# Designs tried in a protein design chat: VH-VL binders against q9usg8r228to453. Part 9

Target 1, 226 residues: q9usg8r228to453
Amino acid sequence: IPESAEWMNHLLEKVWPLINPEMFSSVADQIEDVMQASIPSFVENVRVASLDQGSHPVRVVSIRSLPSGEASESFSEKQASEAEHKDEPEQQRKQFYNFELCLAYHAKPVEDATSTSARASNLHLRIVFYPGIKGTVGFPLPIWVEIKGFVARIRFRCELMPEVPFLKNVTFSLMGLPELNVSAVPVAEGGVNIFGLPLISKFVNDAISAAANEYVSPKSMTIDLS

## First folded at step 1 (VH-VL)

Design p3 (framework fv_patritumab)
Fold by ESMFold2-Fast, scan of step 1:
Structure p3 (fold): chain C 226 residues (1-226), chain A 123 residues (1-123), chain B 113 residues (1-113)
Amino acid sequence: as target 1 above (226 residues)
Amino acid sequence: QVQLQQWGAGLLKPSETLSLTCAVYGGSFSGYYWSWIRQPPGKGLEWIGEIYHSGSTNYNPSLKSRVTISVETSKNQFSLKLSSVTAADTAVYYCARDLYYGSGSYDWYFDLWGRGTLVTVSS
Amino acid sequence: DIEMTQSPDSLAVSLGERATINCRSSQSVLYSSNNKNYLAWYQQNPGQPPKLLIYWASTRESGVPDRFSGSGSGTDFTLTISSLQAEDVAVYYCQQYYSTPYTFGQGTKVEIK
């Protein structure tokens, strides 16, 4: 219901800056793993130093409840098989709540953005590249990567339980690969190569897309909350 | 280049199940939602539901209890089943493509349509 | 559900004259965060499926003549045909895609006077 999404966006605006960045550590680790597997021969190492949400929030475009049967079709065969085994005995069924979110992010325009602090209001990653031949310790090249925007449609399956906190786990799946636009900027002087920034932007974009592809339907990820 | 070809039974009796199939030719089946939309003779359009190539579906709540949309990705086909039909279900049924990704937004308008299949329900 | 209402139900216009069709939604289809109206217009010629004309309230689909234009925001939208041609005799439908279920107006029949 778009009406309910509006109040959610008000809440999200208030809580977004308060979200502990460590909640994004799993996402950052997955992005780093993909990057590490994809680095070219002239780069020895790559690290995601941080994934910071900034103060400008993602927006909920829509939220809608999904029927249990239809939602199940968006998840992996393995999850369906595991659910069948866990539903024994017959008299005790699992309770699920299913919904779909459409999320959009558009970076806030920053006028006279000459400082890192001004740019930190938007969703960004800090990435450190170590240029060099494999087996040689390279010097660190820190890069600021701004997320200019993305659009994602995500389906969630919440497993309920009678005991507090009443929510046992959440499984999510992406309904297609998100649109993604990123921009890379060096944050340190010395070793700056503006002609390399489009290659770095493409590399980061490709890595985030590849990481996201691991959650595109029928693939899914489950987070335990109990 | 991309075209939708649809077929199925056109004459039904009340209480029977309507079955229609749509096939995608000349373009990608993946990355799009595929919809069914109907139009009673001389009346407007009603969205029935949509399906993603993975099998994920969304249905119009008014029809949800009677509708099933399924996909056969290996053949680039998707199908509609509507149970317990009545005279009110008499309509031309269209399959259509939902454009899934736009510039920073999801595009759920219908940019490609099949030719339509007239389904008549009469006692 | 968002209800879409068109006016008029039918319209007779002379060749070369302007045709105007209105569409009203029961609630706003403008999403404030991206400033986009989730509104499309379709043309349906007799015996044929609908054809997309306009999306995002005012963006013309590729291949659609420039005599077709869309305008409006929020709840009130207009489709304008600046100079009616013979091939424009059709039924026109507006559609919201702001939320599911996607809904259409009842249609406006455009005929030559």
Scores: ipSAE 0.000, ipTM 0.401, lowest interface PAE 21.0, mean pLDDT 77

Design p4 (framework fv_patritumab)
Fold by ESMFold2-Fast, scan of step 1:
Structure p4 (fold): chain C 226 residues (1-226), chain A 123 residues (1-123), chain B 113 residues (1-113)
Amino acid sequence: as target 1 above (226 residues)
Amino acid sequence: QVQLQQWGAGLLKPSETLSLTCAVYGGSFSGYYWSWIRQPPGKGLEWIGEIYHSGSTNYNPSLKSRVTISVETSKNQFSLKLSSVTAADTAVYYCARGPYDILTGYSEYFDLWGRGTLVTVSS
Amino acid sequence: DIEMTQSPDSLAVSLGERATINCRSSQSVLYSSNNKNYLAWYQQNPGQPPKLLIYWASTRESGVPDRFSGSGSGTDFTLTISSLQAEDVAVYYCQQYYSTPYTFGQGTKVEIK
């Protein structure tokens, strides 16, 4: 895919470490909710302790403008018509700007794989599992999960307004499930880890994909800026 | 080689907000939790909270409603804000470094400490 | 929260004699997966910040004299100064880092008899 936003990637590289991690808290909470709903009976609890963006940024592969009709097809809009207000005198007029972004992330190679600080430069999750059988809660088992890469195609609808800040709201939707590759770092030992690393990686991958599915077309999310 | 330098307002009135900053010199900011710990005159040590270079925080539940710790990675600095202070908040405030513990996801022991800043809350 | 209790609160020891400080945690600070005790000892001289002496219950920090040693496991820990020197007059604190909030003992003041 042609890169038409090289200047945007340069800006993103400078800004990425400065992004407030709180912007990712709702995503982390949704991933945790999906994981909690999917835990086996021998795991009492699971917690997403953090979702950290690191210093290595996502990249904009492409950006393209969209006709309003094509963009709206991707969203779960209320399709209830107000056409039965037959004598409505006012013409509804809203100004939209629609575009599609293709984002890619590829983790930076880690020279010292045993260094936590080196691994923290990449997008990662810290997840804590609490093994337990009815009436018994085990010790917390923390797992470091690195996002090795993803590719996501996202459509945005921006509603414009004549007053400052000129942007009333933004609606976004994923155009299919993101391609996603995650890797769990082996931190549990001593026979207390009842999951193999491939099972943990699959569990986390499935949970992130299920969380993302809540934003896949025709589902969408609107952020009100006014 | 690595040094912590801290500064901020030392005299406050009740209900004001305490603001302290700690800067890291001569070493890596990444891979560590950066903590605030206080000590009232003649008393013991109380951990306030910690922040990772990503901005991820953990707070002492006793202070959570009043505490905000933030990080400014471009300057290798982190700061403490404690709102609605009272005389009970009079203490020497220390910043400290703890290595990231991969097993717990929390800080290990505190291997480096700032000099301390005396904060007095009085009318 | 894990409560840390030290004993004694104050200790007077003659120069060259052994000083022993005990620390008890309200629950185990031994992590089962790595068999490490999440316990540290600090020395604080008047007007100075605490200085790390011992971590992982028994590992001596670089630059700390051999006369300082830590021992114990689980809930009961001891800091030993084998031959007290004048510069060892200080307050000593134990700390657990097993879980948040991290907690410290109330401190033990060591003085020369």
Scores: ipSAE 0.000, ipTM 0.415, lowest interface PAE 18.5, mean pLDDT 79

Design p5 (framework fv_patritumab)
Fold by ESMFold2-Fast, scan of step 1:
Structure p5 (fold): chain C 226 residues (1-226), chain A 122 residues (1-122), chain B 113 residues (1-113)
Amino acid sequence: as target 1 above (226 residues)
Amino acid sequence: QVQLQQWGAGLLKPSETLSLTCAVYGGSFSGYYWSWIRQPPGKGLEWIGEIYHSGSTNYNPSLKSRVTISVETSKNQFSLKLSSVTAADTAVYYCARVDYGDYVEGWYFDLWGRGTLVTVSS
Amino acid sequence: DIEMTQSPDSLAVSLGERATINCRSSQSVLYSSNNKNYLAWYQQNPGQPPKLLIYWASTRESGVPDRFSGSGSGTDFTLTISSLQAEDVAVYYCQQYYSTPYTFGQGTKVEIK
């Protein structure tokens, strides 16, 4: 039990640096698209300049195997049919391994609040707002957004295959909107603040939540590994 | 200043259910984990469990079968129910805030309620 | 479960003298990734709830006098009161928060000699 969670977290710490950098670029682009769709009239553009995972990993709170019946509520065969239309006949026997994972992220304390180096150890985004009215573009306003924490419950369906590495695809689905807390701070030197940091924090939080909602059950995503 | 106020029945008979409530005043309820800790007379501290403002719970395995912690976010309150009490459950029960609400990874208790003495006797 | 053991159970110290309390965990509470020790110290005066003194083994809580200091790493930790004052007469508890269930030491009673 607590020893089991510690083991999983030590494994995750080892794997964290090995996460594909291009995965973060895709997530940043999705967040940017949602933000761009929601900007107020006095902001002409918004860009996610970077999404950095930092050195502090997410943690596994719990993991449990799922029986086939429970897993099917999140992953119907017809809703995952995109993967099945690729060279797989319906009559072919499929082997699945299903599990549910609860992940939590808690940013480590920032002992020197204004230190960029200390903040960079935590999961964060750099966002640039471009003020403008009717084609008049103001100077870019860079904002540092720290992910203070999140809790996400995710179900996975792994389709097995006889050939190495024995994993054909993975389908995942969120079991509800992740709990999410973010904090925005201005980049140093003082600039122009187009709206308060709490409003920016809420705007970013809402955008990330809206992006995540596209993967909330019964919706799912399949990653083909074969 | 953030303050925790707690209340509930102080005298119980064996087999009854303990019910205590803690209310948060002067600060944000959201974004924090809230805990219950107890202390039998003359003894040390025992963590009972915690709840996040959204309702997610973690319980001490030794008490898991008897304990339920719930939250009422609209009232900034959280509550402890402990079923099938015995004399061994006689203790001062404290509610406490877990760290700062900014999701710092640390389950240390920075703000405590005054405590409620619960006595189980026939 | 991680078991926390304090020593001594009771300590009598003269006013102005140094008081030292030890805490030992049955397993390391040092997390290698962030190099943090998941250990806190509390002070409890009679009839009052515990008060947080130190977290992360050595970080003093805001408002706590600088005569209180924490040290140690891994499994062995120390709380030091450099010059005991009358208001420091209390029971002191260490706590690990490395894993659930969170556990406390049995307590060390500090009294005037």
Scores: ipSAE 0.000, ipTM 0.402, lowest interface PAE 19.3, mean pLDDT 77

Design p6 (framework fv_patritumab)
Fold by ESMFold2-Fast, scan of step 1:
Structure p6 (fold): chain C 226 residues (1-226), chain A 123 residues (1-123), chain B 113 residues (1-113)
Amino acid sequence: as target 1 above (226 residues)
Amino acid sequence: QVQLQQWGAGLLKPSETLSLTCAVYGGSFSGYYWSWIRQPPGKGLEWIGEIYHSGSTNYNPSLKSRVTISVETSKNQFSLKLSSVTAADTAVYYCAREGITIFGVVTDYFDLWGRGTLVTVSS
Amino acid sequence: DIEMTQSPDSLAVSLGERATINCRSSQSVLYSSNNKNYLAWYQQNPGQPPKLLIYWASTRESGVPDRFSGSGSGTDFTLTISSLQAEDVAVYYCQQYYSTPYTFGQGTKVEIK
């Protein structure tokens, strides 16, 4: 199978570190909401302090063009999309370009695990748990969560426009829940019981997957670039 | 084929430090988690810990105070040190590679194993 | 920690007959979001390291004969050898990789009757 994704991976390596982490704030909020709803009675609060992409990029494993009909089946507005374009001129119908990407992420090795800077090179979350017993809130327990890896299949619909930047908006939808591996490590010495870290990893994995479910077909998200 | 070769001291006295090394031949060392697993004679398997080629480690909490796993990436090697050994540490020690999906996502089952090194702790 | 318990500790099966080994986890190893069971099975011949047979509870590792199959979900898992061969005399271990520390069952010894 032809590897036409090489140029895209080269581009991702260049631009990945330049992405503003604030663009992930809505995703972080969704993850936090899911976690907050799932905390046990001995935890009063949980907060996602940051979601940062690091410097190590996602890889494009494959890319393929989609027929307009197949792409429409992936979005919640299938009937509206088909009706909208039924009698439009050919040039207006060609405003939409649809494609499917298979993305894989594999964390890059951390050169110095005691260094915050080294840990920040990979896609990660910083999470703070606030223990609470009988109405008393204890000291915050910070946890570093590294995204060890994931695989996702995503469909994109790009609406083009004749003027620069030529891309009016992008709508995406996940073709099922991504495969996801995460690893939790303590940020402060003595701040977390090491025996609890596997449970925290599962808890965060579950929360990320539940948040991702909000983008699984036929659900979608549109980003306006105009 | 990818092959794991392991070596180290076979006989130890109580209170000494166990040191074992595993070398990867015929395949990539980078991009994988590498584990140490032990098996006392006639007993089951116990996971000791894992390491990524960067040096990032996760340890079994029951052994964390005594275990250090390290890498020598230039030689495609990783090593186990277990301090303050007792007779309870007598076991065959295996190095192993963690699995990867066809898309490169790491998984935590063990798809490749070294031959094992018998370590006996006796006075 | 997740505790893994196998049953039986040992079994004797005639050549060509079905062998069944059970594995129980102290908590679910099924991840509901991806519907995958984080469970693997290994075969260990005397004097040899363990060999991976099955991962994701039911996916057979490349090169493993089709007489080996895994089934189950959540907390109860089964390894089945549909027609026991002489080379299948070994100790079999289940392993969970749902959370660290990764843990193994105590092992089931399969021998010929």
Scores: ipSAE 0.000, ipTM 0.406, lowest interface PAE 19.0, mean pLDDT 77

Design p7 (framework fv_patritumab)
Fold by ESMFold2-Fast, scan of step 1:
Structure p7 (fold): chain C 226 residues (1-226), chain A 123 residues (1-123), chain B 113 residues (1-113)
Amino acid sequence: as target 1 above (226 residues)
Amino acid sequence: QVQLQQWGAGLLKPSETLSLTCAVYGGSFSGYYWSWIRQPPGKGLEWIGEIYHSGSTNYNPSLKSRVTISVETSKNQFSLKLSSVTAADTAVYYCARGRYSSGWYKNWYFDLWGRGTLVTVSS
Amino acid sequence: DIEMTQSPDSLAVSLGERATINCRSSQSVLYSSNNKNYLAWYQQNPGQPPKLLIYWASTRESGVPDRFSGSGSGTDFTLTISSLQAEDVAVYYCQQYYSTPYTFGQGTKVEIK
């Protein structure tokens, strides 16, 4: 059957480079919080210097409307307990539109993989580690972290309202931990142990996964648009 | 729009602990590093340390053994404690916001400053 | 630690004339990956906190007059006031934010002659 997502992917290709990276600030902050909670004793601090979407977009693999019952399973008891009691008369009049998105990202092939400017076309993080042993701070260790790919399945519940913009809030929940592949590369000449890069890649992958776990069903995030 | 209001002890004796608090009004507390910076009378600026809303800290190594910075996220406040003060700690103490630029690099220069609190350590 | 040194310690400039302040870092504050210099400039009037003028060595903070400009790269930086006004009488500080601890220059006092 023909996929209805083709037009969305064409729109994403055009709009993706125009997105202000500041829109991802809450995601970057969550990743940084998890990293800071997880740093080993020989690292004094870690910060996410930037999260940049690049020019190569995510792809919508599928869009599916969800029956109310199936959507309720995804948001589980937490959404039911946060709702007003069933004796609240206006609760019965709420209208929802529920849907599921499957998103996939695959980094664009880069002819010169050692060029950081060429890599900037792909979704990436710039992370700075501050090594510190026995309570002193060392020099910054900058690391380029490329998102090689991910697959995420996200369910959305949109609460509708009669007034413009007709959308009161959006609640989203991940249908399991996203499949995620990241690659850490040095950006500074010298100083970076190449044997440490897989450990850094794993640390960053684990931190992103842990941050994402805060939104995995039955957990959810609601964005109020009113 | 966003304002920093600071308060705390003005006069201390040697060996006492300095305690200052900074409150953030009119904007988001989360997503920024919040710093303490001091200036002895007639001298330049010295960065003391910074804290993120999660409680993660970075301290100036010269002060690390005596400094503790903490957050109270429910009140949008962060506080400085400096132990074992001496006359060399006499300074105006500022709280400040570390900002990422509109290019969204989370590197810290200071775009908002509190009014300063003069702390005098005298015998 | 990265040491920041300003020159001169003080200068007197006539109204409408150009004022130039130099700042030197003991190590490069240029991050080669993003080609940005991690350097800021502040203005401090007596009895007031510092005010951000310039970040990324040359980017002017919103609301800062066009007469203020920053230049330089690596270890050598300059703050220029193209036409000194009476309100520009202040102490000016450079700051590196390339690595912690963040460090400031000793300050340059600008006065009208």
Scores: ipSAE 0.000, ipTM 0.440, lowest interface PAE 15.3, mean pLDDT 78

Design p8 (framework fv_patritumab)
Fold by ESMFold2-Fast, scan of step 1:
Structure p8 (fold): chain C 226 residues (1-226), chain A 122 residues (1-122), chain B 113 residues (1-113)
Amino acid sequence: as target 1 above (226 residues)
Amino acid sequence: QVQLQQWGAGLLKPSETLSLTCAVYGGSFSDYYWSWIRQPPGKGLEWIGEIYHSGSTNYNPSLKSRVTISVETSKNQFSLKLSSVTAADTAVYYCARGPLWFGELSYYFDLWGRGTLVTVSS
Amino acid sequence: DIEMTQSPDSLAVSLGERATINCRSSQSVLYSSDNKNYLAWYQQNPGQPPKLLIYWASTRESGVPDRFSGSGSGTDFTLTISSLQAEDVAVYYCQQYYDTPYTFGQGTKVEIK
């Protein structure tokens, strides 16, 4: 494994707690959409109330630089590209920086499991199920879902620009489905529990995996930074 | 009365792929997870994996690299494929109704197929 | 994975006498929020698939005779047959459904002495 991963992990440890959880709203929305499509007849609605990264960071297992867009073009593709853009200024030609990351997450053991603050240190979701029969919505059932771990391989293509901040957009794609392990814990004690712990964990795991499948190669997502 | 009917090849050579199918009659298919469980001759039971009608699966980690379970919802059927078989895969294979998806009605295996004996020999 | 251990491996009991089978899990299968033990017992007659006897550690499946009872909590469980009958000659398995992979005990063979 490449040595350059060490400095990135040091950086991630410093910046991870500073990330605004609201930046994950689009991911939470996708997970919610998949869950909503899969709910049983006696559940009227499901909502992902939050997706919070906690204070314990992901780590980079490996970082690989890939050939730039210019260097990675075949001879015929490069000829066609140059013919189409022969009259354009050099600053209008696209420059790419490509790299691949292997990311791993493992939840930190919680010494005091009764502490909500300790629980919140790990990556987690808060999910609310709304039971319903014949269209009538019952009382909400809140569930805490901890992400125990995952392993993902992601390729990034960065489009560079001459103006600050020099990064126009980023396209990413997953190199296969992430390995994922989750655990569900009810927030309410006593009362009605219509779910089994492994069934909720499986439902959430399946939903996250299905949402991730929308970004598995050859599918991709582009984020505009300009 | 809900019944499970299973079928598939009974004799395999090492390195071949095992293929078994289970069909559900007389009851709901979409409300349950459906499992495969095997039993080597004279030994205990081993859970292989489960599938929901949407195609979502969970596998026993010891078999995950070789197992694929698939579903044909329009026919109320689900199937097991186990690749690269060896003599250690010789067993009676059962399909079974697993836990109810979100509910208290079943978290155990209350309905089983008759079993299919699979023998792996050269 | 949760390991399930049964004892004894085999048991010979006279007709009308009590048979007791023990099952231990490597970790608790008691879920504190619903106070239920995710533990089932199965009976397997020769040449047949397993048949569910007991779920939630102590609840009898419909049609199962009253002489079968389950008890225990957490990591230690017992299946009791209060007065053994000839049709009870079978192999018995415990199973946890607290976590995946679902795991079974190695089985206890009950025979007439």
Scores: ipSAE 0.000, ipTM 0.416, lowest interface PAE 17.8, mean pLDDT 78

Design p9 (framework fv_patritumab)
Fold by ESMFold2-Fast, scan of step 1:
Structure p9 (fold): chain C 226 residues (1-226), chain A 124 residues (1-124), chain B 113 residues (1-113)
Amino acid sequence: as target 1 above (226 residues)
Amino acid sequence: QVQLQQWGAGLLKPSETLSLTCAVYGGSFSDYYWSWIRQPPGKGLEWIGEIYHSGSTNYNPSLKSRVTISVETSKNQFSLKLSSVTAADTAVYYCARDSGYDYVWGSYEYFDLWGRGTLVTVSS
Amino acid sequence: DIEMTQSPDSLAVSLGERATINCRSSQSVLYSSDNKNYLAWYQQNPGQPPKLLIYWASTRESGVPDRFSGSGSGTDFTLTISSLQAEDVAVYYCQQYYDTPYTFGQGTKVEIK
């Protein structure tokens, strides 16, 4: 049975707008790399100008604790840990806190889709396409991509330490590709709209899913906090 | 003339994994998305998912937890795996080309070329 | 998801007479920027895969006879067979490609009266 996540959702509502968007730069770079690798012959270059969380937060649908300590290590990891620390006191062994989150995001309705301010309230990417052929760079075509929704299941392994901040590192992994829905809106800056809405949405959805695949189990990412 | 040739096991028991392959002959593989679509006996069509030669996929949310589409670009082939099958998965499975109007990105997702279909029966 | 509903489920039409099939989408499949309807029609003969007849709601696929025509915009679409021939006995499906997942109507069986 999943534990209650209501307290986390109340906290996320307050802190979400305060998160520095630069924390998402690595994710934006990976999305850009995937898009660049998949661009059609009509497009010379693509750039992710920003990935911004907006003011509308993700929700924690459920949280559940996973086995901690030795149970969080694979057989080979446990053997390596035991061999490396066989002469060390038990108190010096690594301590882990492990848990799984199910996250859901649903964009709030935007009645004036042409307003940049209104669109900025939802999780979005700003993407610039450079049309061209055989190395010729054309005029930039900015596209606003709203993340309409996603569902993701993420596991976290937190390595604890006795010193402040008590959290040495966090390793996370996706338990499958997130369910993802995006919407693209062209931004007119002196150019003609040459994109079809479903085609751009499909291209961006594919790129985000491919970038997310770099974090799907058994792959993981570790953030060092010490 | 471009043609799609498909093959795979047609008889499965409940809980087994469905595996089908589609090969593209006589035309470009890398310029299109390629889809799987199924049709239960006497019923309508259901889109399963699509793949691009880079490996990028989109899946029908109703099947996403059980479906995997993969590509083998060197052979101009793409394959469907559907895990944990039940009697509800009994259907004719088609591979198809997402194609038609080239509007900036190359193709739209109406289906102009279809494989012959493979009947998959799930029974004990 | 965009739900596609066809009517009628089946119809019987005499040879040489007009057959009309309707398709309704739960939301508009008209993209305002290109003014195109993301709607296709397919014909399926028994034991065969579907065959593309019409795309962009009204554009006939190469090799499709002139008696087939598509019309409509937004949420309401029609496939018309102006003079039914014996080879037109089939099941017809509409499909939207405005958004994923791509969805089909439930089908309309056309048979000779």
Scores: ipSAE 0.000, ipTM 0.393, lowest interface PAE 23.1, mean pLDDT 77

